# Designs tried in a protein design chat: VHH binders against Hexosaminidase D (HEXD). Part 5

Target 1, 346 residues: Hexosaminidase D (HEXD), of Bos taurus (Bovine) (a6qnr0)
Amino acid sequence: MRLVHLDLKGAPPKVCYLSEIFPLFRALGANGILIEYEDMFPYEGHLRLLRAKHAYSPSEIKEILHLATLNELEVIPLVQTFGHMEFVLKHEALAHLREVARFPNTLNPHKEESLALVTAMIDQVMELHPGARWFHVGCDEVYYLGEGETSRQWLQQEPNSKAKLCLSHMEAVASHMRARYPTTTPLMWDDMLRDIPEDQLSGSRVPQLVEPVLWDYGADLDLHGKALLVEKYRKSGFSWLWAASAFKGATGVNQSLTPIEHHLRNHLQWLQVAGSVPADTLRGIILTGWQRYDHFSVLCELLPVGIPSLAVCLQALLHGDFAENVKARVENFLGISSLEEMSFRR

## First folded at step 12 (VHH; from M_6A with E108V)

Design MV_6A
Fold by OpenDDE, look of step 13:
Structure MV_6A (fold): chain B 346 residues (1-346), chain A 122 residues (1-122)
Amino acid sequence: as target 1 above (346 residues)
Amino acid sequence: QVQLVESGGGLVQPGGSLRLSCAASGFTFDDYAMNWVRQPPGKGLEWVSGISYSGGSTTYADSVEGRFTIIRDNDKKMVYLQMTSLKTEDTAVYYCARMKYAWGDEYVFDYEGQGTQVTVSS
């Protein structure tokens, strides 16, 4: 699978624009979309406060999903449930659920209300995504985990650890989903799992509940390191893994132009990783297209600016290389005479 | 130039065992996952087993799980397939294949050997 990540933070595309680019995504070789809603989802009831002023309506969501179906793009929704919780925890009414009072990024994992909140969010999103085979629950960059007052006290007691705390919350969220939506598999970013020992991972229920997404956006991947990480996760009990690359929004917080060559190298190296691990290990790759680094940050490259990079990256993945014939195809898709003219180097 | 040379095929009775070998040359062997694939008579290519670049991870098709074992020796640039409890349906030409990439059920191999015939018959 090749999924295009749509980050709706800060600069969500209009539905009419999506109708134009979905056929292009499919033509370029994508067969899915990861939609990170953040505050653009039409939350209801007590969660209505999470909604941006210009959030999509339920009818717009249905239309987006319909358009995706028409273009043979499977949709995976993404809702943050641990880190990157700013759009939730910025609200005074929910501030008491912060791990650290000063920072709205991280959810307090000790509070029952915290779990209730994120599961309610998941439930509302799932209501508009019936039949979703996967659901991404985020769980990346939980920066302040263990630094809250309750966490500090809790961590002083044996055998408690930050890893245990992290896995506990992940397990709770995933267990909710597995129980309520047995045909939906939760995905989560892998960064918080990378340093957890194999025995601790295997000793938890998380490997049986979720599929981790190994993300790295660098232009010089440690290929053997990545393969070893894949092996570690497999040994820990994870059945399927995902990779995540980047086609935009990963090379500068306020960058306006996309370094295409950087992203091409990133994708070619992920292909090498996929060529070094056994079959039936990596389920697919997510091409991330971040719009901004967090809820309060400035915008990075806009989606239209990132389209040439996306084309290059998708075609590289589709063909397994970026030889001259692939380059020519991309140039033809983009209606340009030379890709080099559009190349941006840092 | 990349070369993969299979050997070890033959005729065996049901329930028997056979060990296939593949000699690799012309590329950095320990950068690539290696695979065994097979083509039964009148059928298309079927993936059988894969092994990571280091040999630390292996996967198998459901049809051979528990009966076949894939091993590699990076020093010798060899891949092996130990087959046990062979069945008539295992009859095929077996190929050693270098992995280009795999996503889910999408397997792409960029090089294959000439193959070795395995026949399981009473």
Scores: ipSAE 0.905, ipTM 0.960, lowest interface PAE 0.4, mean pLDDT 96
Fold by ESMFold2, look of step 14:
Structure MV_6A (fold): chain B 346 residues (1-346), chain A 122 residues (1-122)
Amino acid sequence: as target 1 above (346 residues)
Amino acid sequence: QVQLVESGGGLVQPGGSLRLSCAASGFTFDDYAMNWVRQPPGKGLEWVSGISYSGGSTTYADSVEGRFTIIRDNDKKMVYLQMTSLKTEDTAVYYCARMKYAWGDEYVFDYEGQGTQVTVSS
């Protein structure tokens, strides 16, 4: 699978725009989308406080899913359940669920109410995604885990560790999903798993419950380091893995490469990683298009400005290289005279 | 010039064993995963097994798991397929293939050898 990540944080695209670009995604070689809702999902009932003023309506969500189906784009929803919970934990009514009272980013994994909350969020999103084969539960960048009062006390007791705490919450969320939605496989970002020793991963239930998404957005990947990480996860019991690249965002100013050059190189590097692992290892690659890094950050480049980069990256993945004939195809498709001029202007 | 040359095929009775070899040249062998792919008579190609660049990870099709073992020797630039408990449905031409990438069931190999015939018959 080649999935385009739609990061809705801060500025959801209009549905009419999506009706125009979903056929483009398919034509360029995508066969799925990862939708990261955050507060743009129309939560209701006791979760209504989580929805933003300009969130999609239920009718708009149904239309988006219909458009995805018409264009043969499989949909994977993403709901944060551990880190990046600021849109939830900023609310006074839910602040008691913070891992560290002064920081709203991380859910306290010790409270029964914490699991109930994220379970309710998952259930509302799943009502609109019946039959989803995968559901991404986030779990990235769980800052300050282990530093809350309950966590500090819990960690004083052997055999408790921060890794055990992290795996325990991941297992609880994944177990709920597998029990209630047995045909749906949870996905998780892999960054909180990377440094956990193989024996500790294999000793947990997590490898039997989830498929990790290995993300790295750099122009210069440690190619064999990534391949070794894949081997470690496989030995730990994970049966399928995913790669994640970036077509938009995840760069900075004052770079030696233009944004398109950066993102193209990131994708070519992931292709080299993919060539280092055998068949039946990687389920797919997710091309991420970050719009906002966290709930309180400023907006990055909006989706329409990222379309040329997406076209370059998808075509590179589809053809396995970016030789002159592939470059010419993208230039003709985009109606531009030179990608080189456009690349240098960024 | 990338080359992959398979050998070791032959006629064997059900329950028997064979060891296929693949000699690689013309590329940096230990940068790539390697796979075995087979074509049964009158049928399309079927992926059999793969091994990571280092040899640290292996994958197998359900139909051969527990019976076949993929091995690589990076010093000799060789890939092997040790086949045991052979069945008549294992009859096929077996190809050694260099990994380009695979996403789920979309397998893309950029080089394959000429193949070696394996026939399992009473």
Scores: ipSAE 0.804, ipTM 0.927, lowest interface PAE 0.7, mean pLDDT 90
Fold by OpenDDE, fold request of step 14:
Structure MV_6A (fold): chain B 346 residues (1-346), chain A 122 residues (1-122)
Amino acid sequence: as target 1 above (346 residues)
Amino acid sequence: QVQLVESGGGLVQPGGSLRLSCAASGFTFDDYAMNWVRQPPGKGLEWVSGISYSGGSTTYADSVEGRFTIIRDNDKKMVYLQMTSLKTEDTAVYYCARMKYAWGDEYVFDYEGQGTQVTVSS
């Protein structure tokens, strides 16, 4: 699978624009979309405060999903449930659920209310995503985990550890999903798992509950290192793994132009990783297109600006390389005479 | 140039065992996952087993899981397929294949050998 990540933070695309680009996504070789809603989801009831003023309506969400279906793009919703919780925890009414009071990034994993909050968020999103085979629950960059007052006290007791704390929350979220939505598999970004020992991973229920997404957006991947990480996760009990590359929003917090060559290299290297791990291991790759690094950061390059990069990356993945014939195809798709004019430099 | 040469095929009775070998040359062997694929008579190519570049991870088709074992020797640039409890339906030409990439059930191999015939018959 090749999924295009739509990051709706800060500058969400209009539905009409999505109707225009979804056919292009499919034509370029995508067969899915990862939608990171953040505050753009039309949360209801006690979660209404999470909405941006211009959040999508339920009807707009339905329309987006319909458009995706028409273009044979499977939709995976993403809701952050641990890190990157700024859009949730910035609200005074929910500030008591912060791991560290002064930082809205990290959810307090010790509070029952924290779990109730994120599971309610998941439930509302799932209500508008019937039949979703996957649901991404985020869990990346939980920066302040273990630094809260409760965590510090808790960590002083054996055999407690930050890893245990992390896994416990992940397990709780994933368990909720598995129980309520047996046909939906939760996905998680893998960064918080990378340094957890194999025995601790395998000793938890997380490998049986979750498919991790191995993300790296660099243009100089440690190919063998990635393969070994895949092996570690497999040995830990994860049945399927995902990869995540980047086609935009990964080369600077305030990047205005997309360095296409960088992203191309990133994707080609992920192909190499996919060629070094055993078959029947990696389920697919998510092409991430970040709009901003966090809720409070400035915008990265906008989605329209990133389309040429996306085209290059998707076609490279589809064809397994970026030879001249593939380049020509991309140029044709984009209706341009030369990709080099689009700041593409080799 | 990339070369893959299979050997070890033959005629065996049901329930028997056979070990296939693949000799690789012409490329950095330990950069690539290696696979065994097979083509039964009158059927298309089907994936049998894969092994990571290091040999630390292996996967198998459901049809051969528990019966076949893939191993590799990076020093010798060899891939092996130990087949046990062979069945008549295992009859096929077996190929050693270098992985280009795989996503889910999408397998792309960029090189394959000439194959070795395995016949399981009473």
Scores: ipSAE 0.900, ipTM 0.957, lowest interface PAE 0.4, mean pLDDT 95
Fold by ESMFold2, fold request of step 14:
Structure MV_6A (fold): chain B 346 residues (1-346), chain A 122 residues (1-122)
Amino acid sequence: as target 1 above (346 residues)
Amino acid sequence: QVQLVESGGGLVQPGGSLRLSCAASGFTFDDYAMNWVRQPPGKGLEWVSGISYSGGSTTYADSVEGRFTIIRDNDKKMVYLQMTSLKTEDTAVYYCARMKYAWGDEYVFDYEGQGTQVTVSS
């Protein structure tokens, strides 16, 4: 799988624009889309407060999924269930579910209502995504975990640790999903798992429940370290892993590379990691296109600005390099895409 | 110049054993995962087994799991396929292949050897 990540945080693209670019994604070599909704999903009922003013309607979601099907793009929805919960926990009615009362980042994993909330969110999204093979439940950058009052007391009991707390919530979410949607596999970002020792990962039930997504957006990867991390996850019991790169955003300051050069190098580095692990290890790679890093951040690059980078990165992945013939193909493709886009503008 | 040379093929009866070898040269062997692929008579290529750059992770096609073992020796720049409990369906030309990448069931190898024939018949 080569998935393009659609980060809807802050600015959902118009459906007519998606009708133009989904054929481009497929033509460039993508065969899937990861949709990160945040508050752009049309939550209803007791979850209506989570819905942004300009969120998609249910009809718009159905049209987007239809467009993806027409272009042979498999869709994976993403709903945060642990960290990055500001869009939920900013609301006073739900603030009692914060891990730390002062900060709206992280869901309190000790409360029964916390699990009920995120499983209700998953259930509403799954109503519009029937038959999804994968569902990404986030779980990245769980800031301040272990610093809430209940967590501090729980951690004082000697066998308890922050890693155990993290794994227990991941297990609870993944178990719910597996029980209710047995043909759907949960995905999780791997950053909270990276520093957990192999014996503790293998001793939990998480490896039997989820497929982790290993992300690194740098122009230079620790290739040896990534290969060892893949080996650690496999030894821990994870059957399949995913890679995640960046075609847009997440660049940092790199004065020796343009943004496109940075992103191309990131993808070529992931190809080298992929060449060091055997077949039947990596399920796919997700090309992330960050629009907003968290709920309170300013917007970064909008999707149309990132299309040239996406074309370069997808074609590099498709061909396994970015030699002169691949470069010429991308240049020709972008010319065709530009002419078609101008025609649609009238 | 990248070179992969397979050997160890032959004629063997069902239930027998055979060990294939692959000698690698012309590249940094320790940086790459290595694979065995095979081509049965009149059929396309099928992936058999893979081993990580370090040898610490191995994968197998369902049809051979439990019967075949892939091994590498980075000091000698060698990959082996230990085959046991051979079946007539295992008859094929076996190739040693260097991994370029794989995403799911999309396997891409950038170099392969000349192959070695394995024939399983009575």
Scores: ipSAE 0.760, ipTM 0.909, lowest interface PAE 0.8, mean pLDDT 89

Design MV_6A
Fold by ESMFold2, fold request of step 14:
Parts: structure tokens; C-alpha cells; sequence
Structure MV_6A (fold): chain B 346 residues (1-346), chain A 122 residues (1-122)
């Protein structure tokens, strides 16, 4: 699979715009989308406070899903369940569920109410995504994990560790999904798993429950390191893995490359990683398009600005390289005389 | 010039064992995952097994898991397929293939050898 990540944080596209670009995604070689809702999902009932004023309505989401189906784009929803929970934990009614009382970014994994909250969020999203084959539960960049008072006390006891704490919450969320939605496989970002030793990963139930998404947005990947990480996850019991690249955002301050050149190199590097692992290892690659890095950050480039980069990156993935004939195809598709015209616009 | 040369095929009885070899040349062998693909009589190609660039990770089709073992020797630039408990359904031409990429069931190999025939018959 080649999925385009649709980051709704802060500025959700109008449905009519999505009706224009979903055919474009398919024509460029995508066959799925990863929808990251944050507070743009129309939560109801006791979760209504999570809902942004400008969130999509249930009927708008149904229309978006219908448009995806018409364009042969499989949809994977993403709901954060551990880190990046500011849109939830900023609310006074839920602040008692923070890992660290002064910071609203991470869910306290020790409270039964924490699991109840995120499973209720998952259940509402699944109501609109029946039959989803995959559901991404986030779990990236769990800042300050282990620094809350409950966690500090818990970590003083043998044999407790941050890794055990992290795996325990991941297992709880994934177990809920597998029990309630047995045909749906949870996905998780892999960054919190990367440094956990193989024997500790294999000793948990996480490898039997989830497929990790290995992400790196750099122009120069540690190719050997990525391949070794794939081997470690496989030996730990994970049957399938995903890669994640970036077509938009996440470039840093690299002055030696334009944003499109940076993203193209990122994708070509992931193709090299893909050539170093055997068949039946990678389910797909997710081309991420970040709009807002966290709930309180300013917006990145909006989606329309990223379309030329997406075209370059998808066509490179589809053809396995970005040789002159592939470059000419993208230039013709975009109606431009040279991709250099795009390299200087941001 | 990339070359992959398979050998070791032959006729064996059901339940027997056989070891296929693939000699690689003309590329940086240690940079690539390698796979075995087979073509049964009158059928299309099917993927059998793969091994990562270092040999640290292996994958197997469900039909051969537990019976076949893929091995590589990066010093000798060789890939092997150790086959045991052979069945008549394993009869096929077996090809060694260099990985370009795979996403799910979309397998793309950029080079294959000439193949070696394996026949499992009583």
C-alpha cells in the first residue's frame, strides 16, 4: 500500500476540495489515506468537549469516506491514545488524567479512567469506520512518560521500568481493539519502541497485537540502522511493519536542499531500505503531510502547497526511482516546464 | 552486469530434501534482500521465501513455512534454499530474485536467474 497522510489538525480541508484531490491521489499512485482527526472528529455525548467548533459533521465524514471509496482509496483512521493528547487533556474535566499535572501532552497510563477514555474515543471513530482493516492508535512522542508522581513511585519498585510502562499501555489499548474489533489491526508509531531490547519486546504481547510504523523524515537515513531495526522487530515477533516518509513538513532547517529535493531524497532512501528487507515484511508506506505538529503549534504549509511534492514523491515510489522519464511525467502532469520552478516555492 | 545463477534442482520423492543454490555477481550483494520465487507447471509465479541484506530476517510463504529455510553467505555471495518434507505441490522452476521493493503483496524484483527445476514425484 501507498497511503497519503491527511493531517486535519488545525485546518481541515473542505469536502469539495477533497473531491478534487482524491482522484489526483489515485492517479499519482496512492491506494489509501491515513486520516488524522484530532479534534476535527464530531465526538458526541460525554466526549463532545473534544470536538472543535469547525470539526466535520458526521454526514461530512460519511461523504469523505464515500469519496475515498469512489477513488479506490482505503481509509485508515488515526486517533492518539498516549502522547499528543493536548486536545483532550487541556480540558479541566480531564486534567486529572495527565501524566504530569502541569503538562497536557501525555495520558496517565496508571488510571483505569485513562483507558476508558481512549477506548471510548476509538469506539466513536469506529462507528463511522465500520470494517476498517487497520486503525492507527498513535503512541508517538510520549513526552514526560515516567515523570508524573504516580509513575515515579511505580518506577521505584522492582521490576518496573519505563519500557514496561510504555508496553503495558500499548498492550491495553491494542487488546481492547483486538477484542472489540477482531478484524481490525492496530497500528502504532514505532519511536517509543525503538530502544526497547528484543527480549523485552518479545516478552510482551505487543508484537502479537500491532503493526508498527517506522518513521523517519530525514533526507539521509541510516540505511543499515533502519534495516537492523526491521530485523529486530521481526525477531521480536512483529509479523508486519510499515514505513513512513514525509512529503510535506518535517524538513528542519536543511539549507543544502529545497523542500521538494529533501522529500524526494527521503523517499528514495526509504526505497533503498525497502530493497534491503525481504518480501512480506513491509505492508506499505505512509507519505506524511504534517499540517500542525502539536495542538498548540502554528500551522505548517496547507495541503495545496504540498501537492507538487506529493506528486514527485508518489511517482518516485510508484516507479522505484526518479529517473528523467519519471521526472518528465510529473512535469507534464503538473503542467509545468521544470520542477525547478517548484523548488523555490514554500 | 547483474547475474543470478541457480543450481541444485532435481528429482526427489515426496518427503525428501533438496538444497538450491544461487550464485550472485555484478552488484553489491550485501545491499540487497534476496528472494526465492517459483513457477509450478501451468501456473504463474509465486513467492516462496526472502532474506534480508544481512541474513538477520527471513520470511516465508504459508505453504512452505516450517519446511523450507532460506540462508545467505555474504562472503561467498550465495543464497540457498534448504527444502525438506517436499510435497508434489512443490514441483516448480525455482528462481533466485533480487529485491527492488515490496509493499504488501506488490512484489517488485529487478533481476532473476534462469531458474532450476525441482520435481517431486513418486
Amino acid sequence: as target 1 above (346 residues)
Amino acid sequence: QVQLVESGGGLVQPGGSLRLSCAASGFTFDDYAMNWVRQPPGKGLEWVSGISYSGGSTTYADSVEGRFTIIRDNDKKMVYLQMTSLKTEDTAVYYCARMKYAWGDEYVFDYEGQGTQVTVSS
Scores: ipSAE 0.784, ipTM 0.921, lowest interface PAE 0.7, mean pLDDT 90
Fold by OpenDDE, look of step 14:
Structure MV_6A (fold): chain B 346 residues (1-346), chain A 122 residues (1-122)
Amino acid sequence: as target 1 above (346 residues)
Amino acid sequence: QVQLVESGGGLVQPGGSLRLSCAASGFTFDDYAMNWVRQPPGKGLEWVSGISYSGGSTTYADSVEGRFTIIRDNDKKMVYLQMTSLKTEDTAVYYCARMKYAWGDEYVFDYEGQGTQVTVSS
């Protein structure tokens, strides 16, 4: 699986643009899309307040999904359920659900209402995504976890730990999904899991409930380290793992151009990682295309600007390298004479 | 030059055991996952087993799970396949293959040996 991540934060593409770009995604070698909705999902009822003014309509979502189907792109929706909750927790009515009152990033995992909130979000998204085989529940960069008043008190009691707290919420979210949507597997960013000992991971239910997504956007990956991390997760009980690279939005908070070479290197290194772990381990790779670092952040390079990078990265993955023939193919796809002219170097 | 040389094949009775060996040279052995694949008579190539670069993780096809064991020795640049409880269906040419990458059920090997014949027959 090669999935293109569409981050709808801040600069969501129009449906008409998606209709144009989806065929290109497919042609370049993608077979799926990860859609991070945030406030662009048309939440209803008590969750309507989460909706941006120009959120997609239900009909637009249906159209997007239809377009994806037409282009043989499997859609995986992404809803943040722990970290990156700014678009939710910025609202006064929901501010009481913050882990730390000052920061809207992290959801308070101790409150039943917190779980109810994110599960309601998941349910509404799933309503428009019938038959989704995967659902990404986020859970990356859960900053300040354990720093809230309730968490601090809770952590003072044995055998409580931050890891336990983290895993507990993850398990609750994943369990909800598994119970309600037995044919849908939840995906989860792995960063909060990386430092949790194997025994604690295996002692939780999370490995049986979730497929973790190992993300790293660097141009100099610790290949053996990454492979060992994969092994750790496997030993912890995770059956399948994902990788996540980046084709844009990972090299500067307000960057206007995409450093193609950086992202190419990132993808080639992920290929090496995929070549160092046994088969039937990594299910696929998500090519992340972040539009901004968080809900309040400025925009990084826009999707159209990132398309050349995406082309390079997808073709590199598809062909397993970026030899001259692959480069030529990309240039042909893009209708350019030289890829170097499109490259941004810092 | 990348080279993989298989050995250890032969004729064995059903229920018997056999150990295959693969000698690797010409590349950084411990950077790559290694695999055993097989080609039964008249059939296509079938993945059998894989092992991580470090040897710390292994995977098997369902058809051989519990019967075959893949191991590697990075110091000697060797990969082995211990086969037990062999069945007639295991009859094939067995190849050692270097992993290029794998996503899901998409396996890409960039090098494989000449193979060693394994025949399971009464």
Scores: ipSAE 0.907, ipTM 0.960, lowest interface PAE 0.4, mean pLDDT 96
Fold by OpenDDE, fold request of step 14:
Structure MV_6A (fold): chain B 346 residues (1-346), chain A 122 residues (1-122)
Amino acid sequence: as target 1 above (346 residues)
Amino acid sequence: QVQLVESGGGLVQPGGSLRLSCAASGFTFDDYAMNWVRQPPGKGLEWVSGISYSGGSTTYADSVEGRFTIIRDNDKKMVYLQMTSLKTEDTAVYYCARMKYAWGDEYVFDYEGQGTQVTVSS
């Protein structure tokens, strides 16, 4: 699977624009979309406060999903449930659920209300995504975990650890989903798992509950290291893994232009990783297209600006390299005479 | 030049065992996952087993799980497939294949050997 990540933070595309680009996604080789909603989802009831001023309506969400279906793009929704909770925890009414009072990034894992909040968010999103085979629950960059007052006290007790704390919350979220949506598999960014020892991972229920997404956006990956990480996760009990690359929004917080060569290299590196691990290990790759680094950050390059990069990256993945014939195909798709000329202008 | 050479095939009775070997040359062997694939008579190519570049991780098709074992020797640039409890349906030409990449059920191999015939028959 090749999924295009739509980050709706800050600059959500209009539905009409999506109708135009979805066919292109499909034509370029994508067969899915990861939609990160954040405040763009039309949350209802007590979660209405999470909405951006111009959040999508339910009808718009339905239309987006319909368009995706028409273009044979499987949709995976993403809701943050641990880190990157700024759009949630910035609200005074929910500030008490912060791990650290002064930072809205991290959810307090000790509070029952915290779990109730994120599971309610998941449930509302799932209501508009019936039959979703996967659901991404985020859990990346939980920066302040263990630094809250309750966490500090808790961590003083043996055998408690930050890893245990992290896994506990992940397990709780994933367990909720598995119980309520047995045909939906939770996806989770892997960064918080990377340094957890194999025995601790395998000793938890997380490997049986989720499929981790190994993300790295560098142009030069530690290929062997990445492959070993894959092996570690497999040994820990994870049945399937995902990769995540980047086609935009990963090379500067306020970048306005996309360094296509960097992203191409990133994807080619991931192809090499995929060539070094056994079959039936990596389920697919998510081409991330970040719009901004967090809720409070400035915008990265916009989606339209990132389309050439996406084209290059998708076609590279589709064909397994970026030989001259692939380059020519991309140029044709983009209606340009030379990709190099485009790169020189950026 | 990349070269993969399979050996070890033959005729065996149901319930028997065979060990296939693949000799690799012409590339950095321990950079690539290696696979065994097979083509039964009148059927398409099917994946059988894979092993990571280091040999630390292995996967198997459901049809051979518990019966086949894939191993590799990076020092010798060899891949092996130990087949046990062979069935008539295991009859096929078996190929050693270098992984280019795999995503889910999409397997792409950039090199394969000439294959070795395995026949399971009473």
Scores: ipSAE 0.895, ipTM 0.955, lowest interface PAE 0.4, mean pLDDT 95
Fold by OpenDDE, fold request of step 14:
Structure MV_6A (fold): chain B 346 residues (1-346), chain A 122 residues (1-122)
Amino acid sequence: as target 1 above (346 residues)
Amino acid sequence: QVQLVESGGGLVQPGGSLRLSCAASGFTFDDYAMNWVRQPPGKGLEWVSGISYSGGSTTYADSVEGRFTIIRDNDKKMVYLQMTSLKTEDTAVYYCARMKYAWGDEYVFDYEGQGTQVTVSS
């Protein structure tokens, strides 16, 4: 699978624009979309406060999903449930659920109300995504985990550890989903798992509950390192894994132009990783297109600006290389005479 | 030039065992995952087993899980498939294949050998 990530933070695309771009996604080789909603989801009831002023309506969400279906793009929704909780925890009414009082990034994993909150968010999103085979629950960059007062006290007791704390929350979220939505598999970003020993991973239920997404947006991947990480996760009990690359929003907080060569190299290197691990290991790759680094950050390059990069990256993945014939195809798709004129080379 | 040469095929009775070998040359062997695939008579190509570049991880098709074992020797540039409890449905031409990439059920190999015939019959 090749999924295009739509980051709806800051500058969400209009539905009419999506209707135009989805056919292009499909034509370029995508067969899915990862939608990161954040505050753009039309939460209701006690969660209504999470909405952005210009959040999508339920009808708009339905229309987006319909358009995706028409273009044979499978949709995976993404809701943050541990880190990157700024759009949730910035609210005074929910501030008591912060791991560290002064930082809205990290959810307090010790409070029952924390779990209730994120599961309620998941439930509302799932209500508008019937039949979703996967659901991404985030869990990346949990910066302040273990630094809260409750966590500090808890960590003083044997055999407690930060790894256990992290895994316990992940397990709770995933278990809830598996129980309520048996046909939906949770996805998680893998960064918080990378340094956890194999025995601790395998000792938890997380490997049986989720599929991790190995993300790296660099242009000089440690190919053997990535392959070994894949091996570690497999040995830990994870049945399927995902990769995540980047086609935009990964080379500077305020980038206005996309360094296409960087992103192309990133994708070609992920192909090499996929060529070094056994079959039936990596389920697919998510082409991330970040709009902003976090809720409070400035915007990166906009989606339209990133389309040439996306085209290059998707076609490289589709064809397994970026030879001259692939380059020519991309140029034809984009209606341009030369990619070099579009900052293809640094 | 990349070369893959399979050997070890033959006729065996149901329940029997057979060990296939693949000799690789012409490329950096330990940079690539290696696979065994097979083509039964009148059927399409079927993935059987894969092994990582280092040999540290392996995967198998459901149909052969628990019966087949894939192993590699990077020093000798060899890949092996130990087959046990063979069934009539295992009859096929078996190929050694170098992985280009794989995503889910999408398997792309850039090189395959000429194959070796395995026939399981009473």
Scores: ipSAE 0.896, ipTM 0.956, lowest interface PAE 0.4, mean pLDDT 95

